VHH binders against Elongator complex protein 6 (ELP6). Designs and how they scored, part 10

Target 1, 266 residues: Elongator complex protein 6 (ELP6), of Homo sapiens (Human) (q0pne2)
Amino acid sequence: MFVELNNLLNTTPDRAEQGKLTLLCDAKTDGSFLVHHFLSFYLKANCKVCFVALIQSFSHYSIVGQKLGVSLTMARERGQLVFLEGLKSAVDVVFQAQKEPHPLQFLREANAGNLKPLFEFVREALKPVDSGEARWTYPVLLVDDLSVLLSLGMGAVAVLDFIHYCRATVCWELKGNMVVLVHDSGDAEDEENDILLNGLSHQSHLILRAEGLATGFCRDVHGQLRILWRRPSQPAVHRDQSFTYQYKIQDKSVSFFAKGMSPAVL
Short names: E, the ipSAE of ESMFold2; O, the ipSAE of OpenDDE; V2, 0.75 times the mean of E and O plus 0.25 times the DockQ between their complexes.

## First folded at step 4 (VHH; framework vhh_6qgx_2)

Design v3 (from b7 with T105L L108P; at its last look DockQ between E and O 0.77; V2 from the best seeds 0.00; counts 0 for: pae E 8.7 > 2)
Fold by OpenDDE, look of step 4:
Structure v3 (fold): chain B 266 residues (1-266), chain A 124 residues (1-124)
Amino acid sequence: as target 1 above (266 residues)
Amino acid sequence: QVQLVESGGGLVQAGGSLRLSCAASGRTFSSYAMAWFRRAPGKEREFVAAISRSGGSTFYTDSVKGRFTISRDHAKNTVSLQMNSLRPEDTAVYYCAADTSGFYLVEPDEYDYWGQGTRVTVSA
C-alpha cells in the first residue's frame, strides 16, 4: 500500500471503515496503481479478499504485491485471498466442456446473460466460516475492472444490479467493503459506460478518479487524482468533499502533490 | 476554457412552462457532465438537475421531479431544461454548469465552468 495515499484518505489498515463502497475510475491513464494499493491495504488489514480480476493475470498482481510488501501466493494458500482470473476463466468457459457452473458462464449464452453465477461465486467466497473464531477481520470484494463486463456484452443495468446484490451481501449483511474499478472511455457515444460510471458514483462512499494530464506526458507528474467523499442517497442534505492532487508513480511508491504545487509546469 | 451562455428565462404564471437553454463554447462539450443550478433571492445556490456526458443518465432534485426535464444536444453543444408546472418557489436565477470529470454531482463546487445565469420569475 502507499502510505501517502493512506494519509490523503485519512485511513490505516487497522482503522478502516466498514460497509463502504469505493469507486475507482481512470480516464486517459492507467489507474491500476489504485487497485494495487487497496489490494495490499486490505490484505494487510487481515481481511478476507475476493478479487475478481478481469484484466490482468495473477502473476501480474503478485509481482506488484511483492513490491508493496504482500505475498498474494501466501494469502491465497492460507485462504485469505480468493482470486478469480477472468482471462484464464474465459478461455476455459469457451473452449472446455461444461462440467460445472462457472462464474463467467454468461459467456456461453447466446443472449445477454446474467451475472448471478458471478454473484454466487462472490457470496460463497466471502461467506463466514462456521469454525467459531473469526480468522479474518471483515470481507472485501475487489473488482478490476467492471468495464470488461460491458465489453463482454453485459448491459450497464445488469452490472449495476450485480453490484447492488454484492453491496447487500458484502457491505450490509457481512459489514465488509467493496472496491471496484471502472475505466472511463471518455467517449460520449459509449452510453453503457456512462450509465455504469454514473450509476456507481451515486452508490459510492468514496470515489478516486485518476486522469491523464491534458498536456500529455510529463516526467515529474504522471496524472491527476481527484478524491471525492460522498454520502450516497442523500445528495440534498449533505455536501460532498473533494480534493485534487497530482501524482507521480515510482517503483514502490506514489507521490502526491496538491494541485498547483507541483514543480512540473502544466 | 469553456464559456456557457444561458437563455430562455422570463416571467411566467404559476402552472406555466419555460425552456431554458445553455450554449457551450469549444469542441469539448461531449466531455462534460452538465447541470442546472438555481439561486433564489436570499437563498444559497442549489442543485436542480444534471445530465451525464452521453445523456444516458439524469438526476433531479426532489422538488422538480416530474416537472423538469434536462436534455442535451451534442450537435449543437447545448443543454436544455424544460420546466413545466412552474411554481412561485421556482423563482430564481438559473445557472448552467459543466463538470470536466464526467460525473454529475449535486455540489456546485465540483463544477468547473459556470454561465452568467438567466432569471426565471413565476407569479402566483
Scores: ipSAE 0.583, ipTM 0.823, lowest interface PAE 1.1, mean pLDDT 91
Fold by ESMFold2, look of step 4:
Structure v3 (fold): chain B 266 residues (1-266), chain A 124 residues (1-124)
Amino acid sequence: as target 1 above (266 residues)
Amino acid sequence: QVQLVESGGGLVQAGGSLRLSCAASGRTFSSYAMAWFRRAPGKEREFVAAISRSGGSTFYTDSVKGRFTISRDHAKNTVSLQMNSLRPEDTAVYYCAADTSGFYLVEPDEYDYWGQGTRVTVSA
C-alpha cells in the first residue's frame, strides 16, 4: 500500500470507513497502481477479500504485492483472499467439454446480461462463516477491471446491475467495501463506457481518477490524481469535495505533489 | 483549453419559458461533460443540471426536476437548457461549465472551464 496515498485519503488499515464503494478510473494513463494499493491495504487491514481479476494473472498481482508488503499466496492459503483469475478461467470456460456452472459462463452464451453466476461467486466468497469463528475484519470486493466486461460485449446496464447487487450484499448487508476499476476510453461515441462511468460515479463515495498530463509523460511526473469525495449517503449543502495532485510512481512507493508544488513545475 | 459563451437569457413572466444555449470552442466539445450552474443575488453558485459526454446521462437538482431539460448537440458544439414553468426563485445568472474528467459533477470547484454567464429574470 502507498503510505502517501493513505495520508491524502486520511485513512489507515485500522480505521477505514465501511459500507462504501470506491471507483478507480484512468484516462490516457495506467491507473493500475491504485488497484495494487487497495489490494494490499485491505489485506493488511485483515479483511476478507474477493478479488475478481479479469485480465491480469495471479502471478502479476503477487509480484507487485510482495513489493508492497503482502503475500498473496499466503493470503489465499489462509482463506483471506479468494481470487478469480479471469484470463486463466476464461480459457477453461471456453474450451472445457463440461458445461458445469462457472462464474464466467457468459463467455459461452450468445446474450449479454447474464452476470448472475459472477455475482453468486462473489456472494459465496464473502458470506459470513456459520461456525461462530470471526476471522476477518469485514468483507471487501475488488474488481480489476469492469471495462473488460464491456469489451466482451456486456452492456453497461448489465454491468451496473451486477454492481448494484454486489453493493446490496457486500456494502449494505455485510457492511463491507468495494473497489472497482474502469478505464475511460475518452471516446464520446463510446456510449457504453460513458454510461458505466457515470452510473458508477453516482453510486460512489470516493473516486480516484488517474489522468495523463496534457504535455504527455514526464520523467519526474507520471500523471495527476484527482480525488473526488462524493458522499452520496451524507446529504449536506456541500456534498462533493475535489483535490488534485501530481504523482511519480517509484518501485515501492508513489510520491504526490499539490498543484504548483511538483518538481515538474520548476 | 475551451471557451464557453452563454446566450438566451432575458426577462420572462412567472410560468413562462426560456431556452439557454452554451456555445463551446477550442478542444472538441465531445470530450467534456457539461453542466449549468446559477448564482442568485447574494448566493454562491449552485448546481442546476449536467449532461454526460455522450449525452446519454443527465442529472438535475431537485428544485428544477421536471421543469428544466438539458441537452447537447455535438454537430453544433452546443449545450442547451430548456427552462419551463419558471418561478421568481429561478432568477439568477446562469453559467455553463465543462469538465474533462468525464463525470457529471455537482460542485463548482470540480469544473475546469466556465462561461461568463447569462442573466435570467423571472417576474412575479
Scores: ipSAE 0.011, ipTM 0.520, lowest interface PAE 8.7, mean pLDDT 81
ESMFold2 (binder alone), look of step 4: mean pLDDT 82; pTM 0.850

Design v4 (from b7 with S31R S57Y; at its last look DockQ between E and O 0.03; V2 from the best seeds 0.00; counts 0 for: pae E 6.4 > 2, placed apart)
Fold by OpenDDE, look of step 4:
Structure v4 (fold): chain B 266 residues (1-266), chain A 124 residues (1-124)
Amino acid sequence: as target 1 above (266 residues)
Amino acid sequence: QVQLVESGGGLVQAGGSLRLSCAASGRTFSRYAMAWFRRAPGKEREFVAAISRSGGYTFYTDSVKGRFTISRDHAKNTVSLQMNSLRPEDTAVYYCAADTSGFYTVELDEYDYWGQGTRVTVSA
């Protein structure tokens, strides 16, 4: 995890709030560093993590995890991490006969399938163990990247329903947390993407939006991060609080700068 | 503006069943997540059950799980709450609510439209 990001978010693994949905969004940049942060963060918090990875391989995340002081392999072996490698699984679903239901079985359906099997996977993965002692602090669902589901032919409404149902189970019932990444295509004509982003934004408690710089590539500044806290129970004028930072990604860390304070933005 | 009208409330004995119905006005029913809330005497309004826009997903408060079933009929623009194995503690005014965001939630303040309520009384 990135210590500076924790500071910006005013959180630590031992003090993290529960029952919350965090939306990660990236536009014109790669926001995967945010996913790595939260994966490492929740593993260090001794949470049980179900990671639905639809973009990258386990190996990819493992390498980065190691840099951040977390062994995904060990986490998986001890039952702390349940990892669904979406791309690999998709290949298996399409090209191999499956005897059992698969989380991504919607890929086999002629119609706009449903994500119920995927939900069942998540539910099973994060199901409390009847053992007298809670081994983990609370469950976490991490999804990278929901936009892939759109690309695979799912409708935005179906994806939103899936997320909402997960939220009910993970956040409300199990008192856990959810972190989901959505890519912003920036295309105004991409109606499905817009529906997904807006829908998720509405139900999220925390939104982290990573954006590429309007000026293009800069050696010392890789992008802009907008942090938005949502407080739906507050009056409209106080419902949202937001801050914007510039960031630089390094090999094992991410630095954040107040907007305008980076020497590179001169 | 959407109008919600509840019906089906009444007096029932413990262990009995009741089916509530909520009729929504307008053409935008399919856009809304729907929910049932209830307010018992002397208590605050609390979440009971919710159903997604598509009707494919449902959520219940713990105290009603296994006893209550929420459903919706898109053709009729209605949401229903089948209540079985009723208990005295289920006595309340039941309200139908609509969330125009299309997402259901347990949070009262997120719902935009409310019905007038229907009274359910469960005798011991």
Scores: ipSAE 0.021, ipTM 0.433, lowest interface PAE 4.9, mean pLDDT 89
Fold by ESMFold2, look of step 4:
Structure v4 (fold): chain B 266 residues (1-266), chain A 124 residues (1-124)
Amino acid sequence: as target 1 above (266 residues)
Amino acid sequence: QVQLVESGGGLVQAGGSLRLSCAASGRTFSRYAMAWFRRAPGKEREFVAAISRSGGYTFYTDSVKGRFTISRDHAKNTVSLQMNSLRPEDTAVYYCAADTSGFYTVELDEYDYWGQGTRVTVSA
């Protein structure tokens, strides 16, 4: 996890709020460092994590996780991490001799619009244990990334329905958290991307948006991060708060700098 | 950089209708989420309605839902707010706003560009 990002978000693994959906998005840059941050953050918070990784391998996340101080192998072995590897599972689904139920079975179908099996996988992975003693702090769902579902032909409504079912179960019923990544195509004609981003934004308590900067001279800056809080205050449900920082990604850390040529705005 | 110019305000009787228009200058109009805010006398600006870059997603504050409709026309670089069943409480200066992130937000400080406003007065 990135300590400097925790400072910007005013949170630590010991005191993270529950029942929340966090939307990660990127535009003209790679925002995947945010996914790695939250994966390591919730594993260090002793949460039960279901991670739906639709295009990257377990090995990829494991290598980065080690740099951030977590062992995904150990987390999976002890039952803390349930990992769905999209590339490996896609091979299994496509080449099976018989059509067996599978969380990614929509890959076998000509009209891939049914995400109910994926939801059922998530629900089963995070359901409570009847031991009477909680082994994990709370459940967490991570998805990297929802844009892959759009690329595979699912409509934004189907993806939003999937997220709605997950939020009702994971956030409301189980008082856990969700973190999802969506790429912003930046194309006004891409209605499905636009609908998905805005529909998720409405449901989110925190939005982290990584944006690329203009090409050419820069001050050793890799991008800009907008942090938008949508936390309701009682009774001020319409209060939002946002901050903007520039950032530089390093091998094991991310540095953040205040964006300031006009300090009096705030 | 974009300039926003509102029009269509005026005096209307309760129960009546008005259509506000916001003309945007510049080729980057399609990159912005657009919103309407309003400011009643003695109050701060408050969110009314928003529309996404494509026009495919709209959102309304509760007090106007079902009465107001936001729309946009990319060919004309305009955003419109059709206001039906107007009430005296809708009396305000209405502002058009644009946000470069492509998200809608209800927070006025997160919109990059603002018009100068158009006044709507609803008489009993």
Scores: ipSAE 0.155, ipTM 0.615, lowest interface PAE 6.4, mean pLDDT 81
ESMFold2 (binder alone), look of step 4: mean pLDDT 82; pTM 0.854

Design v5 (from b7 with S57Y S101E T105L L108P; at its last look DockQ between E and O 0.03; V2 from the best seeds 0.00; counts 0 for: pae E 4.5 > 2, placed apart)
Fold by OpenDDE, look of step 4:
Structure v5 (fold): chain B 266 residues (1-266), chain A 124 residues (1-124)
Amino acid sequence: as target 1 above (266 residues)
Amino acid sequence: QVQLVESGGGLVQAGGSLRLSCAASGRTFSSYAMAWFRRAPGKEREFVAAISRSGGYTFYTDSVKGRFTISRDHAKNTVSLQMNSLRPEDTAVYYCAADTEGFYLVEPDEYDYWGQGTRVTVSA
């Protein structure tokens, strides 16, 4: 996890709130560093993590995890991490006869697919184990990224329904947390992506938006991060709070600067 | 910088209808989420309705649900608010707003550009 980001979010693994949905969004940049942060964060918080990884391999996340001080392999072996590798699974679903329902079985049925199997997978993965002593603090669902589901032919409404069921189970029933990444195409013609982003935005308690710089690539500044704290579905009695930072990604850390306060400008 | 200009306000009787329009300057209209806010006399500015970049998603405050409809025309760079079944409590100055990040936000502070407003008066 990135200590500076924790400071910006005013949180630590030991004091993290429960029952919350965090939306990660990236536009014109790679926001995966945010996913790595939260994965490491919740593992360090001794949470049971169900990670639905639809873009990258386990090895990819493992390498970065090691740099951030967590072993995904160990976490998986001890039952703390349940990892669904979407790309690998997709190949299995398409090319192998499945004896049992697969979380991504919607790939087999064009236009008739729903995400119920995926939900069932998540529910089962995060189901409390009757082992007497709570081994984990609370459950966490992490998804990287939901946009892939759209690319695979799912509608935004179906994905939003999936998230709703997950919220009901993970956040409300189990008092856990959810972190989901959605890529912002920035294309107004991409209606499904737009619906998904805005639908999730309304449900999210925290939104982190990573955005590429309008000026392009800069050695000292890699992008802009906007943090927005929200109270979903409540009347605007309490104003949302937002802050914008510039960030630089390093090998094992991420630095954040107030806008205009980058070392390059100083 | 985007300029927003509202139009269509006026005096209407309770139960009547009015259509507001907001024209946006520039070439980046499709990149913005658009919203309508209103400020009644003696009250704070409040969220009314928002529409996503694509127009595929809309959101309304509870008091206007079923009565107001927000829409946008990409070709004309306009956002509209169709207001039906108007009530005296709908009396306010209505403002058009643009969010450059394209999210549905209900907080006025999150919007980057604002119009000057158009007055709507609903008589009893």
Scores: ipSAE 0.600, ipTM 0.835, lowest interface PAE 0.9, mean pLDDT 90
Fold by ESMFold2, look of step 4:
Structure v5 (fold): chain B 266 residues (1-266), chain A 124 residues (1-124)
Amino acid sequence: as target 1 above (266 residues)
Amino acid sequence: QVQLVESGGGLVQAGGSLRLSCAASGRTFSSYAMAWFRRAPGKEREFVAAISRSGGYTFYTDSVKGRFTISRDHAKNTVSLQMNSLRPEDTAVYYCAADTEGFYLVEPDEYDYWGQGTRVTVSA
């Protein structure tokens, strides 16, 4: 997890808010470092994590996780991390002779709107463990990324319904958290992308938007991050506020600067 | 643009059953996520159950799970709440609500349309 980002969000693993949806989005840049941040953050918070990884391999996340101080392999072995690997599962679903129920069965169906099996997978992965005391602090759902569902022919409304019921289950009922990544296409004619982004924004407590630079990448500034608080539990002065920082990605950390304070601007 | 009318309330003994119905009229019924809320005497409205526009997702407050079942019938433009194993604490006025987006599932202030309510009284 990135310590400087925790400082900007005024949070740590031992006191993170519960019951919230965080929307991650990127425009003209790769915002996936934010996914890695929250994955390591919640694993270090001793949360039960269901990670729906629709495009990248387990190995990809595991390599980055090691740099951020978590072992995804160990987390999975001890039952803390439930990982759905979309690339591997897509092969299994497409070539499955038996057509058994699968979280990603929509890949083989003509009905683009049927995400119910994926929802049931999430619900099962995060259901409470019936023991004397909870083994994990709270459940967390991470999805990387929802734009893949649009590319596969899901309608934005179907994706929003899926997320809405995940929120009801994970956030409202189970007092857990959700983090989802969506790409901002920047195309005004891409109505499905706009519907998805707007609908997710309405549901979100916190929006983190990674944006590319107009002049491109440089050594001192890799992009900018806009932080929008919609329903924070912070002091009232922070509610519905927007802050912008420039950032620099390093091997194991990310540095943040107030806009205009980066080495490239000072 | 949508009118909602509840029916099926009444007096029932604890352990009994009731089926509430909500008839919807107006715009395309299938465009709306539907929910039931209830208000006990002296209390604020509280969420009971919700059903997605397609009927594929349902969600219930903890106190009614396993006892109440929400369903919808697109041909009849109705939403039903089957209430089994009723308890005295289920006594309330029950309201049907509709929302175009369905994103604020448990928050009553975010629903666009409401019925007038139907009274359910559960005696010990």
Scores: ipSAE 0.247, ipTM 0.661, lowest interface PAE 4.5, mean pLDDT 82
ESMFold2 (binder alone), look of step 4: mean pLDDT 83; pTM 0.856

Design v6 (from b7 with S57T G102N T105M L108A; at its last look DockQ between E and O 0.67; V2 from the best seeds 0.00; counts 0 for: pae E 6.9 > 2)
Fold by OpenDDE, look of step 4:
Structure v6 (fold): chain B 266 residues (1-266), chain A 124 residues (1-124)
Amino acid sequence: as target 1 above (266 residues)
Amino acid sequence: QVQLVESGGGLVQAGGSLRLSCAASGRTFSSYAMAWFRRAPGKEREFVAAISRSGGTTFYTDSVKGRFTISRDHAKNTVSLQMNSLRPEDTAVYYCAADTSNFYMVEADEYDYWGQGTRVTVSA
């Protein structure tokens, strides 16, 4: 995890709030560093993590995890991390005869598909173990990224329904947290992506939006991060708080600067 | 930099209708979520309605739901607010705003660009 980001978010693994949905969004940049942050954050918080990874391999996340002081392999072996590798699974579903229902079985369906198997996978993965002592603090669902489901032919409404069921189970019933990444295509013609982004935004308690620089490539600044604290479903009575930072990604850390305070601008 | 210019304001009787329009300059209109805010005399600026980048999602403050409709025209780079069943409490200066984040936010500080406003007066 990135200590500077924790400071910006005013949180630590030992005092993180529960029952919350965090939306990660990236536009014109790679926001995966945010996913790595939260993955390592919740593992360090001794949470049980179900990670639905639809873009990158386990190895990819493992390498970065190691840099951040977390072994995903060990976490998986001890039952703390349940990892669904979407790419690998997709190949298996499409090319191999499956004897049992698969979380991504919608890939075999001729129609818009059903995400119910994926939900059931998540529910089962994060189900409390009847063992007398709670081994983990609370459950966490991490998804990277939901936009892939759209690319695979799912509708935005179906994905939003999936998230709703997950919220009901993970956040409300189990008092855990959810973190989901969605890519912003920036294309006004991509209505499904737009519906998904806005639908999730409305439901989210915290929104982190990473955006590429309008000026292009800069050695000292890689992008901008907008942080939004929201109270979902409540009328504007409570003011949302937002802050914008510039960030620089390093090998093992991320530096943040208040807008206008970047050394590159000074 | 995007310039926003509002039009369509005026004096109307209670129960009447008015259509506001906002014209955006530049070639990046499709990149912005658009919103309408209003400021009544002696009151703070408040959110009225927002529309997403694609136009597929709209959001309204409770007091205008069922009466106001926000829409956008990508070809003309315009956003409109159809106001029906107007009430005296709708009297305000109405502002057009643009947001690059494409989230329909209810907070004014989330929007990057603002118009100069157009005055709407609803008589009893």
Scores: ipSAE 0.431, ipTM 0.758, lowest interface PAE 1.7, mean pLDDT 90
Fold by ESMFold2, look of step 4:
Structure v6 (fold): chain B 266 residues (1-266), chain A 124 residues (1-124)
Amino acid sequence: as target 1 above (266 residues)
Amino acid sequence: QVQLVESGGGLVQAGGSLRLSCAASGRTFSSYAMAWFRRAPGKEREFVAAISRSGGTTFYTDSVKGRFTISRDHAKNTVSLQMNSLRPEDTAVYYCAADTSNFYMVEADEYDYWGQGTRVTVSA
């Protein structure tokens, strides 16, 4: 987890708020460091984590997790982490012709749109566990990423419905948290991307948006992070707060600077 | 530079209707979310309505939902606010704004471009 990001978000593993949906998005840059941050953060917070990883392998996250001070292998073995590896599972679904329900069953169907099996996987992974095992602080769902569902032909409304069902179970019923990543295509004609991003932003308590910057002149700045705290269902007189920072990604850390205070301008 | 030009403000009786329009001159705003804000005398700007860059998603503050409709026309590079069932409390200067983040935001300081405002007065 990145200590400087925790400072900007005014949180630590010991005092994280519950019942929240966090939206991660990126535009013209790779925002995946944010996914790694929250994965390591919630594992260190002793949370039960269900991670729906639709493109990247377990080994990919495990290598980065080790650099951030967590063993994904150990978390998985002790039952703290439930990991759906999309690449491996897609091979099983396509080639094995199994009759059993599968979370990625929509890969086999000619008329896509049924994400209920994926939701049931999440529900089962995060349902309360019995006595006799280590107790977890609260459940967490991470999804990396929802944009792949659009690429596979799902509609934005179907993805939003899936997230709504997950919120009802994970956030409302179980008092846990959700973190999801969506890429911003930057294309005004991409209506489904636009609908998904804005629909999720309406339902989110926190939005982290990573944006690309010019290269070559500001070599010490890798991008810009916009942080928006939203308060859905808050009284109308309260308003959202938004802050912007520049950042530099390093091997085991990320540094943040107030805009205009980076080494390139001092 | 880009300019936003509002039109359609005026004096109207309570219960009446008014249509505001915002034309962009210069660069296209097809990649931007667009919003309307308003400022009543002695108050800060408040969010009224927003429309996503594609026009596929709209957002409204609670006090105008069901009465106001935001729309955009990419061919004409305009954003409109149809205001029905107007109340004296809707009296304000209305501002058109463009969001350079390419993402819907309700915070005024996330919008880089603003129109001059158009006054709407609703009489009892």
Scores: ipSAE 0.084, ipTM 0.558, lowest interface PAE 6.9, mean pLDDT 81
ESMFold2 (binder alone), look of step 4: mean pLDDT 82; pTM 0.849

## First folded at step 5 (VHH)

Design p14 (from v3 with S31R F59Y S101E; framework vhh_6qgx_2)
Fold by ESMFold2-Fast, scan of step 5:
Structure p14 (fold): chain B 266 residues (1-266), chain A 124 residues (1-124)
Amino acid sequence: as target 1 above (266 residues)
Amino acid sequence: QVQLVESGGGLVQAGGSLRLSCAASGRTFSRYAMAWFRRAPGKEREFVAAISRSGGSTYYTDSVKGRFTISRDHAKNTVSLQMNSLRPEDTAVYYCAADTEGFYLVEPDEYDYWGQGTRVTVSA
């Protein structure tokens, strides 16, 4: 986890808020460092984690996790981490008929009904253990990334419905957290991306948007991070807060530089 | 440079209709998310309606849902707000706003460009 990011978010593994949906977004840059941050954060918080990885392998996350002070291999072995590896399982789903629905059923046919097996997988992975010996603090669902579902021809409304069902179960029923990554295509004609991003932003409690540099003036800046805290259904007194920082990423750390002149930052 | 010019405001009786229009000019950006905000005397700007960059999503504050309709013409870079069944509580100065990112459409601070506003007065 990046301590510097935790400082900006005013959080630590032992006092994290629960019941929250965090939207991770990137535009003209790779926001994967935010996914690595939250994965390592929740493992260190002793949470039960269901990680739906649609692009990268377990090995990729494991290597980065080691640099951030967590062992994904040990977390998986002790039952703390349930990892769904999309790329590795794709061939079996596409080429074999099966009696039971697979979590990746949407790879065969990209429609709303095919996301139910994925939801059922998440629910099963995160439901409390019946033995009365709860080892984990609370459940967390991480998805890297929802844009893959749009690329497969899944409509944005179907993806939003899937997220709503996950949120009802993970955040509301189980008092856990969700973190989802979505890519901003930057294409004003991309209606599905537009619908998905706006729908998720309005449902989210925290939005972290990593943006590529508009101009390359400073050589040691990799991008900008915009942080937006929402208080859904709150009176105007509890209005949303927005902050922008420039960042530089290194293997084990991230540096942040405030550029905003917001009086709230002072 | 982007300039926003509102038109269509005026005085109307309760239950009446008005159509507000906003014309965006400038060559810097190809498309924007666009929104209408309003300010009643003594209050901060509040969200009324927004339309996303693609036009695929529209958002409304609860008090205007079913009465107001936001629409856009991408070729002309214009946004319109059709206001039906107007109430005295709708009396305000209405502002057109444009956001180059189109990310979070209900927050005034997210918008890059603003018009000067057009006054709407609804009599009882």
Scores: ipSAE 0.065, ipTM 0.561, lowest interface PAE 7.1, mean pLDDT 80

